# VH-VL binders against q9nrl2r1430to1533, part 133

Target 1, 104 residues: q9nrl2r1430to1533
Amino acid sequence: GGVHELSAFEQLVVELVRHDDSWPFLKLVSKIQVPDYYDIIKKPIALNIIREKVNKCEYKLASEFIDDIELMFSNCFEYNPRNTSEAKAGTRLQAFFHIQAQKL
Below, E stands for the ipSAE of ESMFold2; O stands for the ipSAE of OpenDDE; V2 stands for 0.75 times the mean of E and O plus 0.25 times the DockQ between their complexes.

## First folded at step 7 (VH-VL)

Design t31 (framework fv_erenumab)
Fold by ESMFold2-Fast, scan of step 7:
Structure t31 (fold): chain C 104 residues (1-104), chain A 122 residues (1-122), chain B 110 residues (1-110)
Amino acid sequence: as target 1 above (104 residues)
Amino acid sequence: QVQLVESGGGVVQPGRSLRLSCAASGFTFSRYGMHWVRQAPGKGLEWVAVISWEGSYKYYADSVKGRFTISRDNSKNTLFLQMNSLRAEDTAVYYCAKGTRLYYSGYGMDVWGQGTTVTVSS
Amino acid sequence: QSVLTQPPSVSAAPGQKVTISCSGSSSNIGNHYVSWYQQLPGTAPKLLIYDNNKRPSGIPDRFSGSKSGTSTTLGITGLQTGDEADYYCGTWDSSLSAHVFGGGTKLTVL
């Protein structure tokens, strides 16, 4: 079809990546820098992985896409105490996402 | 052990207000989105409102938008529904229900209270 | 009033099988996970099926869910008198930004 035609999912992921509060979510957490992360978080995910799945047309339903984004936020809130910069960024980005996602 | 208990129902005249409460126990209330669902006598289920785990986003059915306000107090494990400008068509059993997902309302409701009855009658 | 369409009633004899249909559109069933609920007379609803076809713990495998396009079905095999209840489908609707329920189906076991 069109090289400039973006899916609704791709458009939303691009907006999330460009958001000021996306920094904790751009790539998977480093096992070298945070060695206990993978002992606590059993289903790691990040925006680069979600974007790859969107580009490969792996989401058949909006609810599948929403589940993966929300898993990313749930991982953040399970690992990071509420007073951390990561948890605060996650809370703001999740609110932004939910407003956008209500139309998916 | 996982339980939701509604209270605050009663008989009220049209145009008046009523505040419903829902007390949660047996799960970490602050981690889940919460819903209000109602059922008029002899009728089906009608979704009313949802609130996020931390209270920052809320959505309402068109029939109640502008009149009802959903809120929560995570320190007291309590969900609320403030109902203003009540109408005869608001007469129903009101259920609170827990969303299925951590830190999001999810898809569907897995724990339900027994309901509290609201009758709007002159 | 209902965004999702269900038959008002279904009936069958004990030991038989029934299917209850629920039809929607691309903004709800066509794009989101569906759930099914059982409501016995005078009681609160109980979740039977979530995420299209998954059962909560304690729900017997006689209950099954399936979804195709903009429609979903609840299957009940080995029908028992205790299955007499109202059954509701439910899902999210992106156009309404709201959760929606079907109008309900009354199951009678004769």
Scores: ipSAE 0.729, ipTM 0.908, lowest interface PAE 1.3, mean pLDDT 92
Fold by OpenDDE, second read of step 8:
Structure t31 (fold): chain C 104 residues (1-104), chain A 122 residues (1-122), chain B 110 residues (1-110)
Amino acid sequence: as target 1 above (104 residues)
Amino acid sequence: QVQLVESGGGVVQPGRSLRLSCAASGFTFSRYGMHWVRQAPGKGLEWVAVISWEGSYKYYADSVKGRFTISRDNSKNTLFLQMNSLRAEDTAVYYCAKGTRLYYSGYGMDVWGQGTTVTVSS
Amino acid sequence: QSVLTQPPSVSAAPGQKVTISCSGSSSNIGNHYVSWYQQLPGTAPKLLIYDNNKRPSGIPDRFSGSKSGTSTTLGITGLQTGDEADYYCGTWDSSLSAHVFGGGTKLTVL
């Protein structure tokens, strides 16, 4: 059901935002600090954007929500080498997400 | 050089529809978000809508939601604005504008067309 | 009325410095890159400043942008008669999921 899924999306976003490893994902990457980011990443996304989409009921299917979250992690791993703090945080957060997403 | 050319403007009665086009050249059109911005006579700039580079995401100003539809044909380097249920307050010069950022359309417009005039009057 | 607030007009003599302020909130200027646009009389707008403080090619360094908190400022030094125009600030607003402009500032060169 749509209402149940929406609630689940809201809860999951809250849990992701509150996670200790969410800091690379809270908002869009700053080009000032990362000048070449948007030359590489074609579909930028962040938790604040996903949250807004949830609040606006833009996700009609769980798969759409999951796709945006996975895109967020994919962007992180595409840009950041594996040994970076961002990539390590992303790995942990993604693992957490995969566990929680099973409830969707 | 980067160039945008709007067309489709005209005089219409309230309640009617109009479709604007914007022909793009001089850059890889399919890699940039595109905007519509309008300006009523003697007034300031009003953002109307944006469409992402692939067309996957569309956002609209509250004043046009439900009435206007932004779209694009990347194979033809063309941006469109379908305007339905036109009102007198929609009277303005309509500009198409290129997003500043590659693959992202949230941070400004670096090239503007000359504009096309839309007049809605009885 | 506009989401971003600008003074309606500013004026100065040639050679002087002027600043144009633009104030918003955390959901727009506070969290997003700001652009400034120049619109000469009877023409389409032109990008003047992007990403808060960067100049596109062809824009002289007497134009500058700065951002602090939820406000941004356009600076123009060595004012010229050709600078007489309307100036608009603009940025994305995440709360509205929309791009927003200031109300515009008319710059008069005395």
Scores: ipSAE 0.017, ipTM 0.690, lowest interface PAE 6.9, mean pLDDT 91

## First folded at step 9 (VH-VL)

Design g70 (framework fv_iluzanebart; at its last look DockQ between E and O 0.83; V2 from the best seeds 0.76)
Fold by OpenDDE, look of step 9:
Structure g70 (fold): chain C 104 residues (1-104), chain A 122 residues (1-122), chain B 107 residues (1-107)
Amino acid sequence: as target 1 above (104 residues)
Amino acid sequence: EVQLVQSGAEVKKPGESLKISCKGSGYSFTDYWIGWVRQMPGKGLEWMGIIYPGDSDTRYSPSFQGQVTISADKSISTAYLQWSSLKASDTAMYFCARQGYDLKGTYYFDYWGQGTLVTVSS
Amino acid sequence: EIVMTQSPATLSVSPGERATLSCRASQSVSSDLAWFQQKPGQAPRLLIYGASTRATGIPARFSGSGSGTEFTLTISSLQPEDFAVYYCQQYNNYPLTFGQGTKVDIK
């Protein structure tokens, strides 16, 4: 990792985290709280994990970063029905992300 | 490197309030659960509760629910454990610890503070 | 709550010998089991998580096995620095719970 100026990836993660609809995505889903989650979702990810990868400079391409963010949303829509608060929040946050990602 | 540094030893009387702290560094403080563990003199470890500083999601052990308050100030990467009214039976070592993860939705305490000794006596 | 029971309470072994510590859960905790080492005046140190995965920096002489309700921590060849108290801990369900500990001391 190392200390460096805030990158575009870091800035975007900060903006996503600050968004009102980020609450389903802030942290990895707890197996204790949702026992069947990991039986369904095989590539779990959340904003905290994505931020760690950014901080460790694991993303060499913007496409890799975008793929992880899209995976995060995909997981949400796979596990949560459309009428859930989580899915609705995900829909709005993803729309926001798509706008911001154009700047990458 | 990941470090958790706790506030110093406390000597208090029954009925007094107390707030001890645990400052995290070397990692993104908001992105990891942090918990408190009690160890009474000569005894084992007792899980008290955990907090996720990123959203203040807090979970307590039933044994400690309503007995203590766990909080965090993410602006200074610090977690807190506080009592409104101490009892002699609160005399113990208190550890804070970070919960790491293995991408399976499970969390284990991977780094620990050095502990804060709290002595409550009249 | 899930009760964790460790045995024996005290294990006396000579340096270089094998040490075997047991931990039993009152109900299945799958593989959500950690082992910690604690020396006098120090904080606990993570040894094993996921029942069998050695934490970073932990010597190969430490190994964990088991699943469900029965778990074992093995120290293949006890070193002088290994004399300590060892705790198992389940993180399969709330509240998180620790075993009462096994003290490994020198024979």
Scores: ipSAE 0.864, ipTM 0.939, lowest interface PAE 0.5, mean pLDDT 96
Fold by ESMFold2, look of step 9:
Structure g70 (fold): chain C 104 residues (1-104), chain A 122 residues (1-122), chain B 107 residues (1-107)
Amino acid sequence: as target 1 above (104 residues)
Amino acid sequence: EVQLVQSGAEVKKPGESLKISCKGSGYSFTDYWIGWVRQMPGKGLEWMGIIYPGDSDTRYSPSFQGQVTISADKSISTAYLQWSSLKASDTAMYFCARQGYDLKGTYYFDYWGQGTLVTVSS
Amino acid sequence: EIVMTQSPATLSVSPGERATLSCRASQSVSSDLAWFQQKPGQAPRLLIYGASTRATGIPARFSGSGSGTEFTLTISSLQPEDFAVYYCQQYNNYPLTFGQGTKVDIK
């Protein structure tokens, strides 16, 4: 939405980035380091991309912002088995996100 | 406007330490890889390594691993290239450069600093 | 390490003419290939990434093509400001590597 929603999106992204469990999500997965990732994940996203989109005012609705954050978690759970450190971090960060998203 | 501003030219003697800087502005510094490229006098470009300031993830070219240290201070949006003991063969122009990204997970240099000339002689 | 080989080393061309620069990789780099322009005393400037995508603000006379191991930069109508050294660079795998450069001179 308006200017107030954009500020709220930025604040939420900052909180997600600062969370201890953000480490799998800070940057786009490298094709060099994980060659098969982009064969499996067709709509990649990460916190750095979401922050860029917030900074460029690309989210018109709160639902669009929320959808990108949820896509980020969905990708994590699709690529990573449930018992991995990545999936466990995703579960904890997603729970944190749901609490913080009440402020939107 | 994305800008990378490097520290000024350096004249050093062999054995001295040196830390040169690259300050990024006009973008979210912690969200982009930043790298260092050497250009020896009259020669081409050599990739030295990259760092992601957001988490300090650092990758070195094998030719430079153990020879230099790449670091960043995200509180002042600055990346560094450091030698503990300079050699005459370190005389070169050193560029910092930011990497843009695509949704295939690839990263390419999109903006460059102006260069820092390092001269190492007695 | 992926070796990038550029040819010719020097290309003499008149303003207004077409220039064609070649870059060959020692193994496939897919389309993970960039072209840079460097003028004397200046930093490199990104022209092309993804083998064929022009960077923002780059004139349409610059075009790139190729994939795998063979790549071409074409300057369709050379301007006086285009006389420089051009480097290709692969970013498909570490270490990231540059070609040795092609100098485009005024004929």
Scores: ipSAE 0.598, ipTM 0.895, lowest interface PAE 1.8, mean pLDDT 94
ESMFold2 (binder alone), look of step 9: mean pLDDT 92; pTM 0.937

Design g71 (framework fv_iluzanebart; at its last look DockQ between E and O 0.96; V2 from the best seeds 0.81)
Fold by ESMFold2, look of step 9:
Structure g71 (fold): chain C 104 residues (1-104), chain A 122 residues (1-122), chain B 107 residues (1-107)
Amino acid sequence: as target 1 above (104 residues)
Amino acid sequence: EVQLVQSGAEVKKPGESLKISCKGSGYTFTDYWIGWVRQMPGKGLEWMGIIYPGDSDTRYSPSFQGQVTISADKSISTAYLQWSSLKASDTAMYFCARQGYDLKGTYYFDYWGQGTLVTVSS
Amino acid sequence: EIVMTQSPATLSVSPGERATLSCRASQSVSSDLAWFQQKPGQAPRLLIYGASTRATGIPARFSGSGSGTEFTLTISSLQPEDFAVYYCQQYNNYPLTFGQGTKVDIK
């Protein structure tokens, strides 16, 4: 979309980052700290990357932005068993995202 | 566009405290690791540690753990390196540097500050 | 700790000639290897990351190769501004470690 839609993406990313359950998603998972992650997750993404794409105006459609956010959650659920703190945080943040995305 | 600007040179005596700064601009400060590297006079480069300002995740080299404090104030896009009690052996050039990332989950130093010379002597 | 060893310590090369710098890791670092250039009184500058990828704005005369434990930086035709100290640095594991440097001098 237009310049105002991109500002809405920026605001939504800020709200996601501020959320208490954002901690698994703030930065790209480090291969040093989680050596097997990139054996399992083939399309990695995190809030810092999504923010960079918003800043560079790389999203042409709102659906592209939403797809990257949903990919972020999908990766979390693929890598982490359902009972982990990461998966639980992902579930809560995804619910928050769905509510906030209605503001778009 | 990416710039890291460090605080000025310092002349100190052993036992004094010191906090030097590194201000990042031209990018989202909280989205990149920033690290500190020591270079003693006439010597090579030594990694001291890194911090992710977005969540304060901090990693130290074992050689510097407990010897310095790395911190950041994300509200002013500034990282810090701090000594509680300087030694003469702390005389060196100190660089801050940002880490870029790739989608293989690796991080590498891509932009460097100009350096801060710290001289510790009587 | 992964020890990075550079050779030679000093390399004397005439302008226009090829320089070849070596970096060896004490254990595999995969391709998680960077090369930096540092001139006197200046900060290091990133040349190569991922063993072989040139950083933005780095001239094509700089190339990197290798993986695992053996790495090479090649400068295909030395320019006057290339006389400096070069460091390799692994980022495969903590602590992050640099080689001791190779000084490239005028022959």
Scores: ipSAE 0.640, ipTM 0.903, lowest interface PAE 1.5, mean pLDDT 94
Fold by OpenDDE, look of step 9:
Order: structure tokens, then sequence, then C-alpha cells
Structure g71 (fold): chain C 104 residues (1-104), chain A 122 residues (1-122), chain B 107 residues (1-107)
């Protein structure tokens, strides 16, 4: 790993955030707006949290970074039915991520 | 270190417009909610609203809905609170504050600006 | 809205003594309760969040307890710098609301 991988993580997060389908993932789900979310999702995560971890150099391996991104999508698909806008956005964003992750 | 720096004191007349600012630094500005809190002279704290600069998601207190506008310019890491027409009753200290998170979907104000004093009088 | 009520309005305490501040919510806020300290001419400072978790850098003499509708902030041994106004705040539901504050002054 090192500085090179850290930069790659930063760049990928920026690309994910800028993607049109990032809106369900930009920030942690609000307990106020979705009261049952945290009864269902036990490992909540979002792009802002992932970026924070990147900035704090908490990812030592690319696999750790990828795992968190996949967790983010997994949570979305677990909570949201397939026909929801959130799930559809997640499907497209995940496909984009998989392509970009090949560069890591 | 995390810092919120607010614009300077304002002296205005009723009917005038005003826009005050809060600049964040030491963290990724787009990734944290920013809120505004009013404190009238000698009184307590009042939540006005919050904004998430990353997507401009904005929430207002019913008491302030339609009375003020909260916005943000993420390109300069700055949040704004503005009035189209000030009233004498708007005289107060206004604080901006960042909402931290605890991974439970809950948010608490962890860092505060130094406050902006707004005085509205004829 | 959820109304937060603090008591007492003013608490006079001698340095070194224990201070106990109360905060009541009109309905349950679970543990989504924060305590702030504010000194004259300064911005509020976060002391406790999640009802009982001390914020970073906050001395151990500050502790929070409670859940649901009844909460307590305790200062085990009051220091000179602790004389201030203390606010509780719920963030369980919108609109976010503060208590009216408790002033801790010197006896």
Amino acid sequence: as target 1 above (104 residues)
Amino acid sequence: EVQLVQSGAEVKKPGESLKISCKGSGYTFTDYWIGWVRQMPGKGLEWMGIIYPGDSDTRYSPSFQGQVTISADKSISTAYLQWSSLKASDTAMYFCARQGYDLKGTYYFDYWGQGTLVTVSS
Amino acid sequence: EIVMTQSPATLSVSPGERATLSCRASQSVSSDLAWFQQKPGQAPRLLIYGASTRATGIPARFSGSGSGTEFTLTISSLQPEDFAVYYCQQYNNYPLTFGQGTKVDIK
C-alpha cells in the first residue's frame, strides 16, 4: 500500500461521489427520517464515512477499502427493495465501482 | 484542526436584507451537516436548521421555515444564513455548528463557530 | 416538538462540591441527548453526547446519565472554570430542541 494506494482510494471516492447515482450513499441514513433503518442495518456506512477513513489512512489494504464500499452497497440492497430508486441507483453505481476498482 | 469561522458583526435596519457566512476548515466540508442556532440577548439556544453541503439537503425548524434561507457553497467550504427582510426581533447572536456522527444515524453539534452578532434597529 | 425542561434554573455550588443538573424531555428521546457548556461571550461547547459519552477532551469529572425522558449531568467536583450555563439538547426528532439552560454559579 502506501501513498500511492491512498491516492487511488481518494480519487475513486471522488469519482463515486460525483456520479449521478451517488445520492443514496453520500451520507449516513438519518435515524430521524428512517426510524427502522438501524434495526435492520447493523454495519451502517456511507461515502462520507469511507472518505473520512481514507483521509485518516485507516485503509492499509485495497481489500479493506473495497470491503467497505461493497458493504455500503450490500446495506442498500438489504434495506431497499429492488424496484426502489435507491436500489436502482445502487446497482448502477456498483457497476461503475467494479469497473474503477480494477485499477486498484 | 476543525474550525468554523463566521463573518463579522452586522448592524442593520428593519427591512434590509442580510447574508452571514460560516467557513469550515480542517475537515471535508461536504461530508458533514452544518447547522445554525439563534441566541437572542440573554436567552437560550434555538435550532434554526441544517444543511448538508454535499447535496444541499436542507432542514428547517418550523419556527424558522420561510423566515430565513440556509445555503452552502461547497467550492469555498462556506455555509450561509440569510434574511430577505430583517426585523428588529432578529437581533441576536447566530452560531453555526457542525454535526458530527456516531454511526447510529444520529448527529450532534461537535464544533461551533464563534458566533455572529446581528443587531437590527431603526 | 419535543420540549426539553432543565432544572434548576440556577444552581449555586462551592468549588470542589458535586453539581447535579437535570433535563427532562416531554417524550422519549432514547439516548439522543447532548449536553453543552456555554460561558459568557463564547460559543457552546459539547460536553456529552448519546446521553453518557464524553466528548473528546472533556474532563472525567463531567458525566451524563439517563435515557428516555430523564437525564442528568453530573460534575463530581466543581472547578473554577466550570461556572457557566449548561444546556441539554435532544436530537432524536425534528425540530432539534434545547433546554432553557441551567446556570451554575459560585455559592
Scores: ipSAE 0.882, ipTM 0.944, lowest interface PAE 0.5, mean pLDDT 96
ESMFold2 (binder alone), look of step 9: mean pLDDT 92; pTM 0.936

Design g72 (framework fv_iluzanebart; at its last fold request DockQ between E and O 0.76; V2 from the best seeds 0.82)
Fold by ESMFold2, fold request of step 20:
Structure g72 (fold): chain C 104 residues (1-104), chain A 122 residues (1-122), chain B 107 residues (1-107)
Amino acid sequence: as target 1 above (104 residues)
Amino acid sequence: EVQLVQSGAEVKKPGESLKISCKGSGYTFTDYWIGWVRQMPGKGLEWMGIIYPGDSDTRYSPSFQGQVTISADKSISTAYLQWSSLKASDTAMYFCARQGYDMKGTYYFDYWGQGTLVTVSS
Amino acid sequence: EIVMTQSPATLSVSPGERATLSCRASQSVSSDLAWFQQKPGQAPRLLIYGASTRATGIPARFSGSGSGTEFTLTISSLQPEDFAVYYCQQYNNYPLTFGQGTKVDIK
């Protein structure tokens, strides 16, 4: 965990946000917009939160960063049935993430 | 460090168009909702709507739906409020405000712009 | 739409004394309630969110309490800079709505 890892985390978040399938993950799910979400998902996370944690240097290890990204996908698959647009986007973005994460 | 800087006061006639701006700095502009709030002279605060600049997701108060357009240009960290045809009743102070969040999925206004006074008179 | 009603409309308090402001919601807003301070010609300033959490930089003399439909802002020892209008605002559901305000005046 040093300056090079922080730059790599920043770059990976930028690439995830730019991906066409990032739309379900860009912002923390709103309780107003999705009323039952927090009844089901107890460890919420999204790309905006992950970017803030990178900016505040809250990740001590690359594994902690990877765990938050994987949690983001896991939450998507837990809340959304597999045939939904959200779950399909999650599958494609997760595959992209695994390729990009090899650079860490 | 978080700052929202709004465009200057406007004096307009009924029927004219107007676009006022709110520039955010000191934070990642695309990662926070921005809202607009009207305050008519001597009156309280009214929520007009919010936008998420990262994806342009926009929500309007029913009272303002179709009356104004909320937009953002993320390349210059700026949100906009615009009218296609002003009315005298649009005379008011207009504030932009950023929403912070909590991990329970709620959003609350934490930082405000200085306000833009819009005066519409014959 | 959730109607927020504040009382009293005007509150006259001497410096150093306690001010108690009330806010009522027409239906439960849980703890999704904020308090703002606004001085003439200025933007609102966040004081309290989550009904009881002080925002960054807000002095300890400001405290919020309540949940559901009844909320209170207390200023324990009123200072000269505290004379202002105070608004409550729910963020439990759209449209987001404000109370009509309570003006705190010097007695």
Scores: ipSAE 0.751, ipTM 0.922, lowest interface PAE 0.9, mean pLDDT 94
Fold by OpenDDE, fold request of step 20:
Structure g72 (fold): chain C 104 residues (1-104), chain A 122 residues (1-122), chain B 107 residues (1-107)
Amino acid sequence: as target 1 above (104 residues)
Amino acid sequence: EVQLVQSGAEVKKPGESLKISCKGSGYTFTDYWIGWVRQMPGKGLEWMGIIYPGDSDTRYSPSFQGQVTISADKSISTAYLQWSSLKASDTAMYFCARQGYDMKGTYYFDYWGQGTLVTVSS
Amino acid sequence: EIVMTQSPATLSVSPGERATLSCRASQSVSSDLAWFQQKPGQAPRLLIYGASTRATGIPARFSGSGSGTEFTLTISSLQPEDFAVYYCQQYNNYPLTFGQGTKVDIK
């Protein structure tokens, strides 16, 4: 990636991506790999997409950024049963996010 | 602007190893799949595989599985394609290409490197 | 794997004429179909994705249509710079597969 002066959103995304529990969220779910995903999830999103939106300055309000992050987690919990590794990772990452988001 | 710049032409002999590179710029390298496509002389395009530099998730075409290794070094925004032992039949142009995405979970090659010509002959 | 078959192998047209290229999939690929243009000595260039969406910077004379197993790339009025080889590619299932290409040359 390019070198940019990281805004609060950029920095938070970096921290989320670096988190050990980010693996379910790093990239947009592939329809090939998960054929039924888009039958269930109607507003897909992932950290790479959120980062792109940040880089394109598409978030004008912190609430918009937060909404996308929460959507990401919501999608995870909607698609993945509670006992899955994805859901468990999501739970931990979301808790981390909620702490970090207080800085926004 | 998105750019993929590949390493220079290679002239090798059968049995030699080779690692060619593809450096991405103008976008967040870790956030897009990058793939390799072979084009033998005068022939069409063949998908070899893809890698997601952000987590090193790698997918190979069955035809190339075990024949090559795809890797990436995200610290320098570079993807690699390597052979442990080249064959004459590996003579071809090799393109790297980035996969863009659609919000319906589809991925398509949207930007391509200029290609690396690999010639393997005795 | 999904086999992509393009026709014709070679299409000879005059500048200004309409060019119609066909691509058939051995099984449905929905709309997960891309078209690429490749000129001699150059890398492929994305023209169309999602079967019918023009990539950024692609002239309006290029259009894609179709779904399922039958797809068409149309060049409404061939320009001198359009003489090239065109490939379709499905990205609906692994392995990703390309058609064998259609060469559009000058009549």
Scores: ipSAE 0.926, ipTM 0.959, lowest interface PAE 0.4, mean pLDDT 97
ESMFold2, look of step 9: ipSAE 0.675; ipTM 0.907
ESMFold2 (binder alone), look of step 9: mean pLDDT 92; pTM 0.934
OpenDDE, look of step 9: ipSAE 0.887; ipTM 0.945
ESMFold2, fold request of step 20: ipSAE 0.733, 0.746; ipTM 0.918, 0.921
ESMFold2 (binder alone), fold request of step 20: mean pLDDT 91, 92, 92; pTM 0.930, 0.930, 0.930
OpenDDE, fold request of step 20: ipSAE 0.924, 0.925; ipTM 0.960, 0.962

